# VH-VL binders against Methylated protein MJ0556: the designs that were tried, part 19

Target 1, 173 residues: Methylated protein MJ0556, of Methanocaldococcus jannaschii (q57976)
Amino acid sequence: SKFVKLHLVRTLNKYKELQKIRVKDVMISGDVIITTPEKTIKEIFDEMIKHNISGMPVVDDRGVMIGFITLREIRKYMTSHPYLNVGEVMLKNPPYTTADEDIITAFEKMIESNKKLDQLPVINTKYPEKILGKLEGIIFMEDIIKLLYENIIKELKTLVSFYNHNTEIKIKY
Below, E stands for the ipSAE of ESMFold2; O stands for the ipSAE of OpenDDE; V2 stands for 0.75 times the mean of E and O plus 0.25 times the DockQ between their complexes.

## First folded at step 5 (VH-VL; framework fv_ecleralimab)

Design m61
Fold by ESMFold2-Fast, scan of step 5:
Formats: structure tokens, sequence, C-alpha cells
Structure m61 (fold): chain C 173 residues (1-173), chain A 121 residues (1-121), chain B 107 residues (1-107)
């Protein structure tokens, strides 16, 4: 049908536009909440609760990312060792993305991570697969999900609704 | 305050051996990549080799001129880096610097004052 | 083996801009770090990862790296900038290379 064809074309075009969106277009770069390896996990736990976040990049005194600390990792030690430092608990080789990577690839990195990350640090690096690089920002899964919903899921829901209505009519006849 | 202090330099004859030490303080030594860099009198800087942190495998790599003759090791319990130099040649005469390597592919952000090794008859 | 080439010397007038080059095949694909060394002293890091300044290094020091050439730029040169400058890169994860060094003279 004309309706179905029109919406299929629109969905494809929206997906193509979505694939053009880079991490730098969505990431937070100015007010990234970060920590350092010398802070205690108790301090960082309190800060995460205060800011309603589940993870923070860990940076050295030069702004280079050296790890990533998550609420999940902190909770393992909070009752027994609240004064362990961040450097002892952090993920030393977290997944990360770069400013020029597309948001679909960044999203897939979060979904495939066995560390259950709600965000990815954004670093500048000349060496793929290394966390050696200056922290440029952070990208949140929720911001990518909102873009996917708006551009793809809503359109697909409209198409599926139309298809279901039409199949019911055909069965009646 | 990060400090690196080299010791063990001196005069040695060709074919001899010498062991250099580098005492580190002010940072978590066990997590650091450590390097030796040398400089012959009036010449430029030359990388000798490195040792990765024990956590990152503790592996060593050497510049071609010293491979097979020099050995880098570390004692994390003593915060000390070592350079064992065997079969010394006159061209090994240099000031030897202990340096903290920031990361693999990174810079050398802290340097010791250096220790002079003179190989001559 | 991989080589980094620097000019032996560069002269700059007080208050003018000095540029010290470091040439290597596809050096723009590598991080380049720069060290300053004064007579009788250990080297001091002045630029890391092509263009980043350590704390305490004046903003007059800047760096760039693209193609086959990395450049250390020292603007508004001062007498105290007179030193030997070395570039450094990694050929691989197991091999570190230094340039031959450039003597900067402030006239």
Amino acid sequence: as target 1 above (173 residues)
Amino acid sequence: EVQLVESGGGLVKPGGSLRLSCAASGFTFSDAYMHWVRQAPGKGLEWVGHIKSKTEGGTTDYAAPVKGRFTISRDDSKNTLYLQMNSLKTEDTAVYYCTRGYWEYGDFDYWGQGTLVTVSS
Amino acid sequence: SYELTQPLSVSVALGQTARITCSGDNIGDKYVHWYQQKPGQAPVLVIYQDSERPSGIPERFSGSNSGNTATLTISRAQAGDEADYYCQAWDSSTDVVFGGGTKLTVL
C-alpha cells in the first residue's frame, strides 16, 4: 500500500540520518563528573548518589583517563572496606568510544559490555583498543535510546499497527 | 612529590659488568612502566629499554644495541628499578637516567638526575 | 629502523617565535612528546601527546603533529628557553625512538 511504502521509506531515511550522528554530537563534554584514583570509594559513592549517576571516568592529574569506576563495583566493597581508594576498585580497561564514532557503534559497545555500563567515556586516542588518551567527554545510554525511540521505534509502531489492522480485515473477508 | 634517584654508576673496564639501581618514591611504583634512557657525553638521548608493571605482565623490551647484554628488573616491595649491564663496551659510556613511563606509547613524565657510567681501560 | 630527524640548531630572537621540527614517516599516526634539556640537567617534559602541556609549562609552548612532521613552537621566546630539545615517539609498543636533538639559541 501507499501508506506502508511511504512509512518504510521514512523509516529507512531516519535510520540513515541516525547513522550520521557522531558521539560528539550527543556527548557531554563541559561538565563531566570525574574522579581521581586517590579518592575513597565512600566519597565517590556519596557523590554518585548526590548526582544520580552510576559511573565516573577516573583521570590522572593531567586529565588522561586511567580507568572507570562504577556504582556496581563500589557496592562490592562498601560495607567491608569503605576507605579503599578508587584506584584499587576501578575498571582499568573499560570499554570506551571516540568523538567521531557513530552512536550506533557506541550503543552496541554498552549493550555488549559484561560490566553493565550505562555510559561510555569518550577519549582521544591514536591507538585503537587502548584507554591511553585524554578524556573528551561521556555519552549516556539513555540519550542514545531516546534518539532510537524517536527516529525508529515510533515509526515502526505505526507500521505494525497498520499491518495488524489490515491483516484482520483480510481474514474477515 | 615524585622522586627517582639513580645509583651504582662508576668506572668499569670493557667486558665488565655493573648494576644500576633507581629508588622511586611519591607514586605507586608497582603500577608504573619504568624505563632506562642514556646519554653519551655531548650526545643525544637514547632509549635503553623498559619494564612494564607486574600487573600489566612485567615484560621487558630492549633497544637493539643492548639486547642480550642488559637486563631490566624491578622489586616492587622495595620500589626499586634495576639495570644489570654485562659485556660492557666503550660505546656504553653515558649518563643513565631512570624515567617513569606514563603509559605504553606515552611520555616520560619524571626523570632521575642520572648516574654516570664510564667504560674505559 | 624508524628514525626521527631534527635540525641540529635553531636560532630565535628574543620575543620572536621559534619552530623546531621532528620528521618521521607517518609520524602524524604516532603520539609525539617533547623534552627540554639544559646543560648538566635531566630532561624535562614540555609537550606530551602532540599538543598537551604539563602543569607548569607556559602557554608559549605548543605542539602540532600531522603527516610526516611534528613541530614544537615556542612563541615570545625568552632567554631561559635556551636549551636542547628532543622529540620522542614509539615505533611500536616495544621500541622507543628519540630525535637527535635541536639546540635552541636565543639571540
Scores: ipSAE 0.221, ipTM 0.687, lowest interface PAE 4.1, mean pLDDT 87

Design m78 (from v5 with light chain Q49H)
Fold by ESMFold2-Fast, scan of step 5:
Structure m78 (fold): chain C 173 residues (1-173), chain A 122 residues (1-122), chain B 107 residues (1-107)
Amino acid sequence: as target 1 above (173 residues)
Amino acid sequence: EVQLVESGGGLVKPGGSLRLSCAASGFTFSDAYMHWVRQAPGKGLEWVGHIKSKTEGGTTDYAAPVKGRFTISRDDSKNTLYLQMNSLKTEDTAVYYCTRGYWSEYGDFDYWGQGTLVTVSS
Amino acid sequence: SYELTQPLSVSVALGQTARITCSGDNIGDKYVHWYQQKPGQAPVLVIYHDSERPSGIPERFSGSNSGNTATLTISRAQAGDEADYYCQAWDSSTDVVFGGGTKLTVL
């Protein structure tokens, strides 16, 4: 139908607009909770619980991100070795994004990761395939999901409602 | 305190061989990306080659002028880096520096040894 | 092969600002590091990742990198700044390139 075709075109156009939204437009840049490799996993476990977060970028003394530590990785060692250093437990090659990457690609990186990440660190790097770069921010899966829901899922719900209503009317008459 | 100390330099005739050593201390050597850089008398700095950390496979790469003649290796149990130099030429005459690479590829050389002089002359 | 070009020499008056350039094709897409070398001594890192200073390097040292030119800037030049300065970048993950070096003279 013309109605369906117009809504499909509209949904595709909204998806194209979402692809124009960059990580820098959504990320948190000023208040990123970070840690350093020499801290103990016990210290940062307490900090994660306090702030209700599941992960932290690990930065060295130059402010360069060298890894990412998650609550999931900490839990593996907390009972037996609570005084292990963050640098010994952290993910050394975590997925990451850059300020100019689109939010759909960033979302896909989180979803495709087998590390169950709820966020991605945002780094400033001239070498996209290398982690070498300064931490600029963090982008949360929750913030991306809200944008996807508002722009895509709601439109799809409208289309589904139309098909369901049309089907019911045909059955009744 | 990070320290790198080179040794093994000396006078050698063209076609000869020499092995340089670099003793490292003050950091976790096995995690470090290490380089050799040389400087001919009165000339600029020239990269010789590198060796990746053991965890990254310990692979080596060399500058074109030394490829096939020089071999870089490491002994992580002794915190020591080596440069085996074969088929030496007069143009290999230089001070050879051992350097630590920051993190991995594309990083700077944050610490340098004092250098060891290799003179290739008849 | 990739080449970094520096002037052979730069002169600066005591207390004035020296600028040392390092030119390379699209060098702004690469990280540039700068080393200071005094006679008879090993090189010392003075700027890394284009514009960052290592601990112990005075704030008079700064760097920039854009387009085809990276620049090391030394403000309020001191006699002790006399040295050879080298820029350095990576052409690829397996190839390191140094500039030819610039001799800085403080008059």
Scores: ipSAE 0.582, ipTM 0.810, lowest interface PAE 1.5, mean pLDDT 89

Design m85 (from v5 with light chain A89V)
Fold by ESMFold2-Fast, scan of step 5:
Order: sequence, then C-alpha cells, then structure tokens
Structure m85 (fold): chain C 173 residues (1-173), chain A 122 residues (1-122), chain B 107 residues (1-107)
Amino acid sequence: as target 1 above (173 residues)
Amino acid sequence: EVQLVESGGGLVKPGGSLRLSCAASGFTFSDAYMHWVRQAPGKGLEWVGHIKSKTEGGTTDYAAPVKGRFTISRDDSKNTLYLQMNSLKTEDTAVYYCTRGYWSEYGDFDYWGQGTLVTVSS
Amino acid sequence: SYELTQPLSVSVALGQTARITCSGDNIGDKYVHWYQQKPGQAPVLVIYQDSERPSGIPERFSGSNSGNTATLTISRAQAGDEADYYCQVWDSSTDVVFGGGTKLTVL
C-alpha cells in the first residue's frame, strides 16, 4: 500500500539521520555536575537528590575524569559509613563515550552495562582503552530515548496502527 | 608538596648488582604509576620501566635493554619504589630518576626525583 | 622501533618566539608530553597531552600536535627558558619513546 510504503520510507530516512547524530549534538557540556575524590558520599548523595541525578563524574584538579559515582554505589555504604570518601566508593574504570561517537552506540553502552547507568560521561581521549582524558560533558539516557521515540517509535506506532485496521498487511518470519 | 628522593647509586663493576630506592611523599603512593627513567652522561632520556598502581594490579613492564636483568618493585606501606639492577653493563651508566606517572600507562611524568648516579666501570 | 626526531639546537632572541619540533610517524595519533631540563637538574613537565599546561607553567608555553609533527612554542622568550627540551610519547602501553632533546639558547 501507498500508506505503508510512505511510512516505511520515512522511518528508514529518519533512522539514517538518527545514525548521524553525534554525542556532542545531545550532551550537556556546560555546568556539568561533578565531584572530587575527597568529598564524602553523604555530601554528594545530598547533591544528587537536590539536582535529581543518579550519578556524577569524579574529576581531579586537571579536569580529567578519574571515576564515576552512582546512587547504586553510594547506597551500599550510606547507612553504615556516610562519611566515606567518594574516591573510596567510585567506579574507577566506568563506561564512557566520546563527543564524536554516535548516540546509538552510546545508548547501547548504557543498556549493556552491568553498572546500571542512566548516563555516560563524555571524555576526550586518544587511548580508548583508558579513561585518560578531560571531561567534556555528560549524556543522559532519557535524552536519547526522547530522540528514539520522536524519530522511530512514533512512526512505528503509525505503521502498527495501520496493520491492526487493515487485514491485507501481514508480518511474517 | 610532592617529593621523590632517589638513593642507592654508586660505582659498581660490570656483572655486579645494585638496588636503587625512591622515597615518595605528598601524594597517595598506592594510586600512582611509578617509573624509572635514566640518562647517560651528556645523553638524552631513556625509559627503564614502570610498575602499575596497587588498584591496577601492581604489574611491571620493562624496556628491551634491561628486560630480564632489572626488577621494579614497590612497598606501598613505606611509600617506596625500588629498582633491582643485576648483570650490570657499562652502557647502564646513567643518572636514574624515579618519576610519577599521571593516572595511567599513557600519562605524562608529572614529578621527577633529583636522580642518583650509577657508574658501571672496572 | 618508533623514533622521535628533534633538532639538536634552536636559538631565539630575547622576547621573540621559539619553536621546537618533534617529528614521528603519525605522532598526531599519540599524546605528546614535553619536558624542560636545566643543567644539573631533573626534568620538569612543561606541556602534557599535546597542548595542556601544568599548574605553574606560564602561558608563554604552548603545544600542538598534528600529522607527523608536534611543536612546543615558547613566546616572549626569557633567559630562564634556556634548557634542553625533550618530547615524549607512548608507542604502546609498554614502550616509552623520548626525542633526542633540543638545546634552546636565548640570545
């Protein structure tokens, strides 16, 4: 059908354009909420609640990310040792992305991570096997999900709706 | 204030052995990558080897000219780095510096000790 | 084995700009660090990761790294800048390479 063909072409074109979107086009680069290894987990827990975030990059005095601290890690110690330092609790080799990586790959890193991350730090590095590089930003899962919904899922909903109202369209495997 | 102080240098005959020490202060030693870099009299800088931080497993790597003869170790309880030099050759004559590596294997050498002279001669 | 090439010497007049080059195959794909060494003293880090300055190093020092050449630039040269300068890269996680060093003379 003309309707199905039109929406399939639109969905494919939107997916192709989505694949061109880079992390730098979506990330937060100014006023990233960060912490340092000497702060206490109680201090940053309060800050996370205040800003409604579940994680923050841990940086040194050079602006290099040396770890990542999450509510999940904080919760393990908060009741028994609330004055433990961030450096003692943080993930020392967290997943990360770079400014020029595509958003689909960044999203997959979050989903496939065993660390249950809602965001990824964005760093500038020449050696991707190490987190050696300056923090450039942070990218949130919810911002990627919004783009996926608007560009792909919304079109798919239209196609599925058409299928449900027209018996001539059959999906086979 | 970060300080690195080398000691143990001296005159040794070819085939002999010598152990260098580097006393570190002013930073969390156990978190640091530590390196040995040498400089022959009137010549340039040459990397000898490194030892990774405690959190990275404390493993060692060496430059080809010293591999099998030199051993790097650390004592995090004493904030001290060591270089055990065996089967010394005249071409090992140099000032030996201990250096702190920044963050990881590809980092810069951000602090250097004053060096200790090792002379291998008959 | 990877090699870095530096000129043996560079001269600069007081107040002028000195440029010290460090050449290596595809060096732009590696981080370059620069060290200053004065006679009888240990080296001092002056530039790290191609272009970054450590705390205490004046803004007159800058760096760049692209293609096959990295450059240390010292603007408004001062007498106290006289030293040997070494570039350094990691060719791999186990192979550190230093340039041969460049003696900077401030005339």
Scores: ipSAE 0.579, ipTM 0.816, lowest interface PAE 1.9, mean pLDDT 89

Design m87 (from v5 with light chain D91Y; at its last look DockQ between E and O 0.79; V2 from the best seeds 0.00; counts 0 for: pae E 3.2 > 2)
Fold by OpenDDE, look of step 6:
Structure m87 (fold): chain C 173 residues (1-173), chain A 122 residues (1-122), chain B 107 residues (1-107)
Amino acid sequence: as target 1 above (173 residues)
Amino acid sequence: EVQLVESGGGLVKPGGSLRLSCAASGFTFSDAYMHWVRQAPGKGLEWVGHIKSKTEGGTTDYAAPVKGRFTISRDDSKNTLYLQMNSLKTEDTAVYYCTRGYWSEYGDFDYWGQGTLVTVSS
Amino acid sequence: SYELTQPLSVSVALGQTARITCSGDNIGDKYVHWYQQKPGQAPVLVIYQDSERPSGIPERFSGSNSGNTATLTISRAQAGDEADYYCQAWYSSTDVVFGGGTKLTVL
């Protein structure tokens, strides 16, 4: 079908365009809420609730990220050990991205992560292979999903709708 | 307060051996990348080698001029860094500094000892 | 092996700006650190990661790095700034490398 071919080409083009979008184009910079390792998980829990966030980068004296703490990890210990230091509970080798990485790769990192993160810290480093680096921002999965939906998912839905109206076999999505 | 104090320097003949120590305090030594840097009299700084933290595998690397002759080790229980120098040469004459590296081999040296003088002479 | 090249000496008048260069192949792709050493003393870190200042280092000290040259800039030079300055970087083939050092004289 000419229609099917056209939509497939459009979807592929949209995907290619998304691959051109860098993390720096989508990330939040400047006002990232951060913490330090000497804070208690109770303090950080209150902070997360206050700001309605589910994770927070942990930085050292230089502003270099040394870990990442999630609401999930905090909840594990809040009942039994509310005064544990963030440094004791934080993820020491969290997934991360860089400003020049494309958003699809960043999204894939989030999906593949066993930590189920909805955000990634953006590290400013000349050595992207190193986990530790100066924090310059944070990118949220929600923002990437919005871009994916607007550019790719809509096209797929249109294609599926067409297919369902023109065939006996129906595709559910 | 971070402190690094070198010891063990002295006069030794060519072909001889010497062991330097560096006593560290004021920080979690076991987590630190540690380096040796030397400076010949009236000359510039020269990297000797490093040792990673145990959590990073505790591996070592050395500058080409000392590779095979020098060995860096650490005793975290004593907060002490070591430099075993064998088959010493006259060109090894220098002040030897221990220094702390920041979080990786790419990092800067943020703290230095005052150094210990090693003189290799016949 | 890679090497970092510094001028042997730089002179600056009191209150003026001194610039010390450190040249190396594609050094702009690497972090460069700078150390100050006064006679009879151990080196002191004055700039790390191209342009960052450690606590206690005056704002007069700044750094930049691009292309094949890193630069340490000392504005409003003071007599106390007279010292040897060394740049440092990491290379995969040679590990840690220091520049030859630059003697800064304040006139």
Scores: ipSAE 0.633, ipTM 0.857, lowest interface PAE 1.0, mean pLDDT 91
Fold by ESMFold2, look of step 6:
Structure m87 (fold): chain C 173 residues (1-173), chain A 122 residues (1-122), chain B 107 residues (1-107)
Amino acid sequence: as target 1 above (173 residues)
Amino acid sequence: EVQLVESGGGLVKPGGSLRLSCAASGFTFSDAYMHWVRQAPGKGLEWVGHIKSKTEGGTTDYAAPVKGRFTISRDDSKNTLYLQMNSLKTEDTAVYYCTRGYWSEYGDFDYWGQGTLVTVSS
Amino acid sequence: SYELTQPLSVSVALGQTARITCSGDNIGDKYVHWYQQKPGQAPVLVIYQDSERPSGIPERFSGSNSGNTATLTISRAQAGDEADYYCQAWYSSTDVVFGGGTKLTVL
């Protein structure tokens, strides 16, 4: 129907506009809490609790990201091996994004990761298939979800409400 | 802290063979991406080849002039990099450097050994 | 196969700024690294990833890379900066390319 077609086009246009939003427009770049591979998991557990964070980029002495460590991974070892080094526990090839990448691709990297990440490090690299680059920031899944909700989910709910108003068959959302 | 020490250089006739060793210390060798770079007397630097870290599969790549004649290997239990050179030619005469790649391919070479001289002549 | 072109020689007066170029097709799409080599010594990394300075390298050393040219800049040149300088980039997993080298003479 004409009504459904118009609202589907509007929803698709909003999705297309979201694809133009870049990671740099959403990321947090200042005061990123980082760690190094020689620290113990006990030390960084205390830091994560202090700063109320669930993950930390691991950088070397050049500021180049070499891994990522999460509370989930730390908790697996805290009772039995609390003095393991971060380098021994960290995710050594974490998913990452770049400042110029679109937020939809960044979101897909988060949800397709076998490590179930709620954040991605943002790195500066000319080789996006490698992680040879300095940490520029962090983008959080929650911030992307807010944009998706405000620009797509709200429009889809409107479309479903419109569809339900004009048909006998109800769509749940 | 980081040290690389080459050995095994010397005089060899054309068609001969030689094996170079590079003893590494001060870093986790098994995580390292290692290279050989050579320099003919009075000439510039020339990449010979590399071997990837164990975690990246330990595969090798070679420059065209040496492919098929040279073999790079590593022994992570001894922290030692090797270069087996076969079918040597006079143009292989050079100082051979062992150098560490910065963690992955496409990186810089951040530490270098002192070099070992290989002379190929009759 | 790929080539990186450097001038054979560059001269600079003591205290002045030296610039050493490294030319290659679309080199700005690659990371360029720079090495200093003094006679009888191994090369030393002085700039990595176009413009980054390793620990222990004085801030007088800087780098840039765009288009077809990367440049190593040495401000306030000192006698100890006299050396050969090589640029290096990866063009593929089998094409690690060094420039031909530039002899810097401090007058």
Scores: ipSAE 0.306, ipTM 0.717, lowest interface PAE 3.2, mean pLDDT 87
Fold by ESMFold2-Fast, scan of step 5:
Structure m87 (fold): chain C 173 residues (1-173), chain A 122 residues (1-122), chain B 107 residues (1-107)
Amino acid sequence: as target 1 above (173 residues)
Amino acid sequence: EVQLVESGGGLVKPGGSLRLSCAASGFTFSDAYMHWVRQAPGKGLEWVGHIKSKTEGGTTDYAAPVKGRFTISRDDSKNTLYLQMNSLKTEDTAVYYCTRGYWSEYGDFDYWGQGTLVTVSS
Amino acid sequence: SYELTQPLSVSVALGQTARITCSGDNIGDKYVHWYQQKPGQAPVLVIYQDSERPSGIPERFSGSNSGNTATLTISRAQAGDEADYYCQAWYSSTDVVFGGGTKLTVL
């Protein structure tokens, strides 16, 4: 039907609009909760609980990201070695994104990650194969999901509503 | 404080061999990405090669002019970097600097030793 | 191999601003680091990653890097700034390039 075709075209156009949205338009660039390699996993575990977060970028004294630490990795050592340093437990080659990357690619990096990340650090780097770059921010999966819901899922709900209405009409007649 | 001290330089005849050492202190040497950079008398700086940390594979890479003749190695138990120079040529005459690379590839050379002079002459 | 071009020499009057350029094809896509070398001494890092200063380097030293040219800027030049300056970049993980060096003379 032309109704279905019109809404499919609108869904495609909204997807194309989403491909133009950059990480910098969605990321948190101020008040990023970070840690350093010399802190203990007990200190940052308490901080993660306080802020209701599951991960933190690990930065050195130059503000360069050198790793990423997750609640999942911390839990493995908390009971036996609560005073291990962050640098000894952190992910040394975490996935990351840049300010100018599109949010769909950033989302796919989170989904494909075997480390179960709920967020992705944003770094400024000229060498995308290395995490040699200043930490600029953090982007959360939940914020990308909200954009997907507003732009795609709502349109799909309209299509589903149309299908259900047509089914009801057929049953009535 | 970070210190790098080179040694082993001297006079060598063309075709000869020489081994340079660099003693490191003031940082965790085993985690560091280390380089050799040379400077011919009155000339500019020229990268010779590097060696990665053990955790990054301990691999080495060399500049084209020295590839196949020079070998870089490290002894993390002694906090020492080495440069084995074979088949030396007169154009290898230079002050050789031991340098620490910041983080890994693409980083700056944040600390330099005072250098050791290698003279290749008949 | 990649080549970085610097002027052989630059002169600056005491208290004025010196600018030393480092030219290379698409150098703005690479991080550029700058080293100062005084006679008989080892080089000293003065700028890293285009524009960042190491601890101990005065704010008079600044850097920029875009397109085909990186620039080291030394404001309020002092007699002690007289030295050779080298730019350096990585073309690849195995290709490290230094500029030819620029002798800065403070008049």
Scores: ipSAE 0.617, ipTM 0.824, lowest interface PAE 1.5, mean pLDDT 89
ESMFold2 (binder alone), look of step 6: mean pLDDT 92; pTM 0.944

Design m90 (from v5 with light chain S92E)
Fold by ESMFold2-Fast, scan of step 5:
Structure m90 (fold): chain C 173 residues (1-173), chain A 122 residues (1-122), chain B 107 residues (1-107)
Amino acid sequence: as target 1 above (173 residues)
Amino acid sequence: EVQLVESGGGLVKPGGSLRLSCAASGFTFSDAYMHWVRQAPGKGLEWVGHIKSKTEGGTTDYAAPVKGRFTISRDDSKNTLYLQMNSLKTEDTAVYYCTRGYWSEYGDFDYWGQGTLVTVSS
Amino acid sequence: SYELTQPLSVSVALGQTARITCSGDNIGDKYVHWYQQKPGQAPVLVIYQDSERPSGIPERFSGSNSGNTATLTISRAQAGDEADYYCQAWDESTDVVFGGGTKLTVL
């Protein structure tokens, strides 16, 4: 079908455009909720509940990300050692992304991570093997999923709807 | 409040050995990348080697001129960095600085000790 | 082996701007740090990660790094800025490398 062929081409073109979208085009760079290594996990737990977030970057006095703290990690210690410092509990080697990385690669990092992260910190670094870079922002899995829905899933739904309509018409013959 | 204090420098003959110590305070020593940097009289700065943080495995790397002769170690319970120098040469004559690396081998040296002079001569 | 090249000396008049260069192949792809050393003293970090200034270092110290050249810029030069200046970077083949140092003279 001409209609099917045109929409398949459009879907492929939309996927190609998605591959061009960089983390910097989607990330949140203002109002990123962060913490520092000297805060207690009790304080950070309360803050996470207040702001309805599951994780936050840990930055030092230079604004460089040195780790990432999650509700999952806090819960391991909260009942026994609620006054441990964030620096003692944080993930020192969390997954992360950079502003110029494509959103598909960033999404794959979240999915493949055994940390069950809903977000990735965005850092500015010349050495991609280390997390040590100035924190630039945060990218949420939800924002990437919304882009995938609008550009791929929604288009595929249109094709499926067309297919179902035309197969129903055929029963009249 | 960060302080690094070197000790152990002195006069040694070629082929001799010497151990330098660096006492650290005012920061979480076990999380720090530590380096030794030397400076021959009237010459520039020369990197000697480093030791990674405990979290990064505490592994060491050395500059080519000292590899196989010098050993860097750390005692995190005592907040002390060491440089064991063996088979010393006249070219090893220098002020030796203990310095803290910022979080990685790519990081800057944000704090330096006062230095300790090592003189290798007959 | 990777090498960083600095001029042996630079002169600047009081109140004018001094520029000290550090040259290396594709140095712009590396973080460059700068140290000030006065006679008989340990080096002091004045710029880290190309352009960042540590607490306590005056605003007139700035840095840049692109292509094959990193530059330390000292504006409104003062007599107290007379010192040796060293650039430093990391490379896979050499690990930590320092430039040869530049003596800054304030006239």
Scores: ipSAE 0.591, ipTM 0.811, lowest interface PAE 1.7, mean pLDDT 89

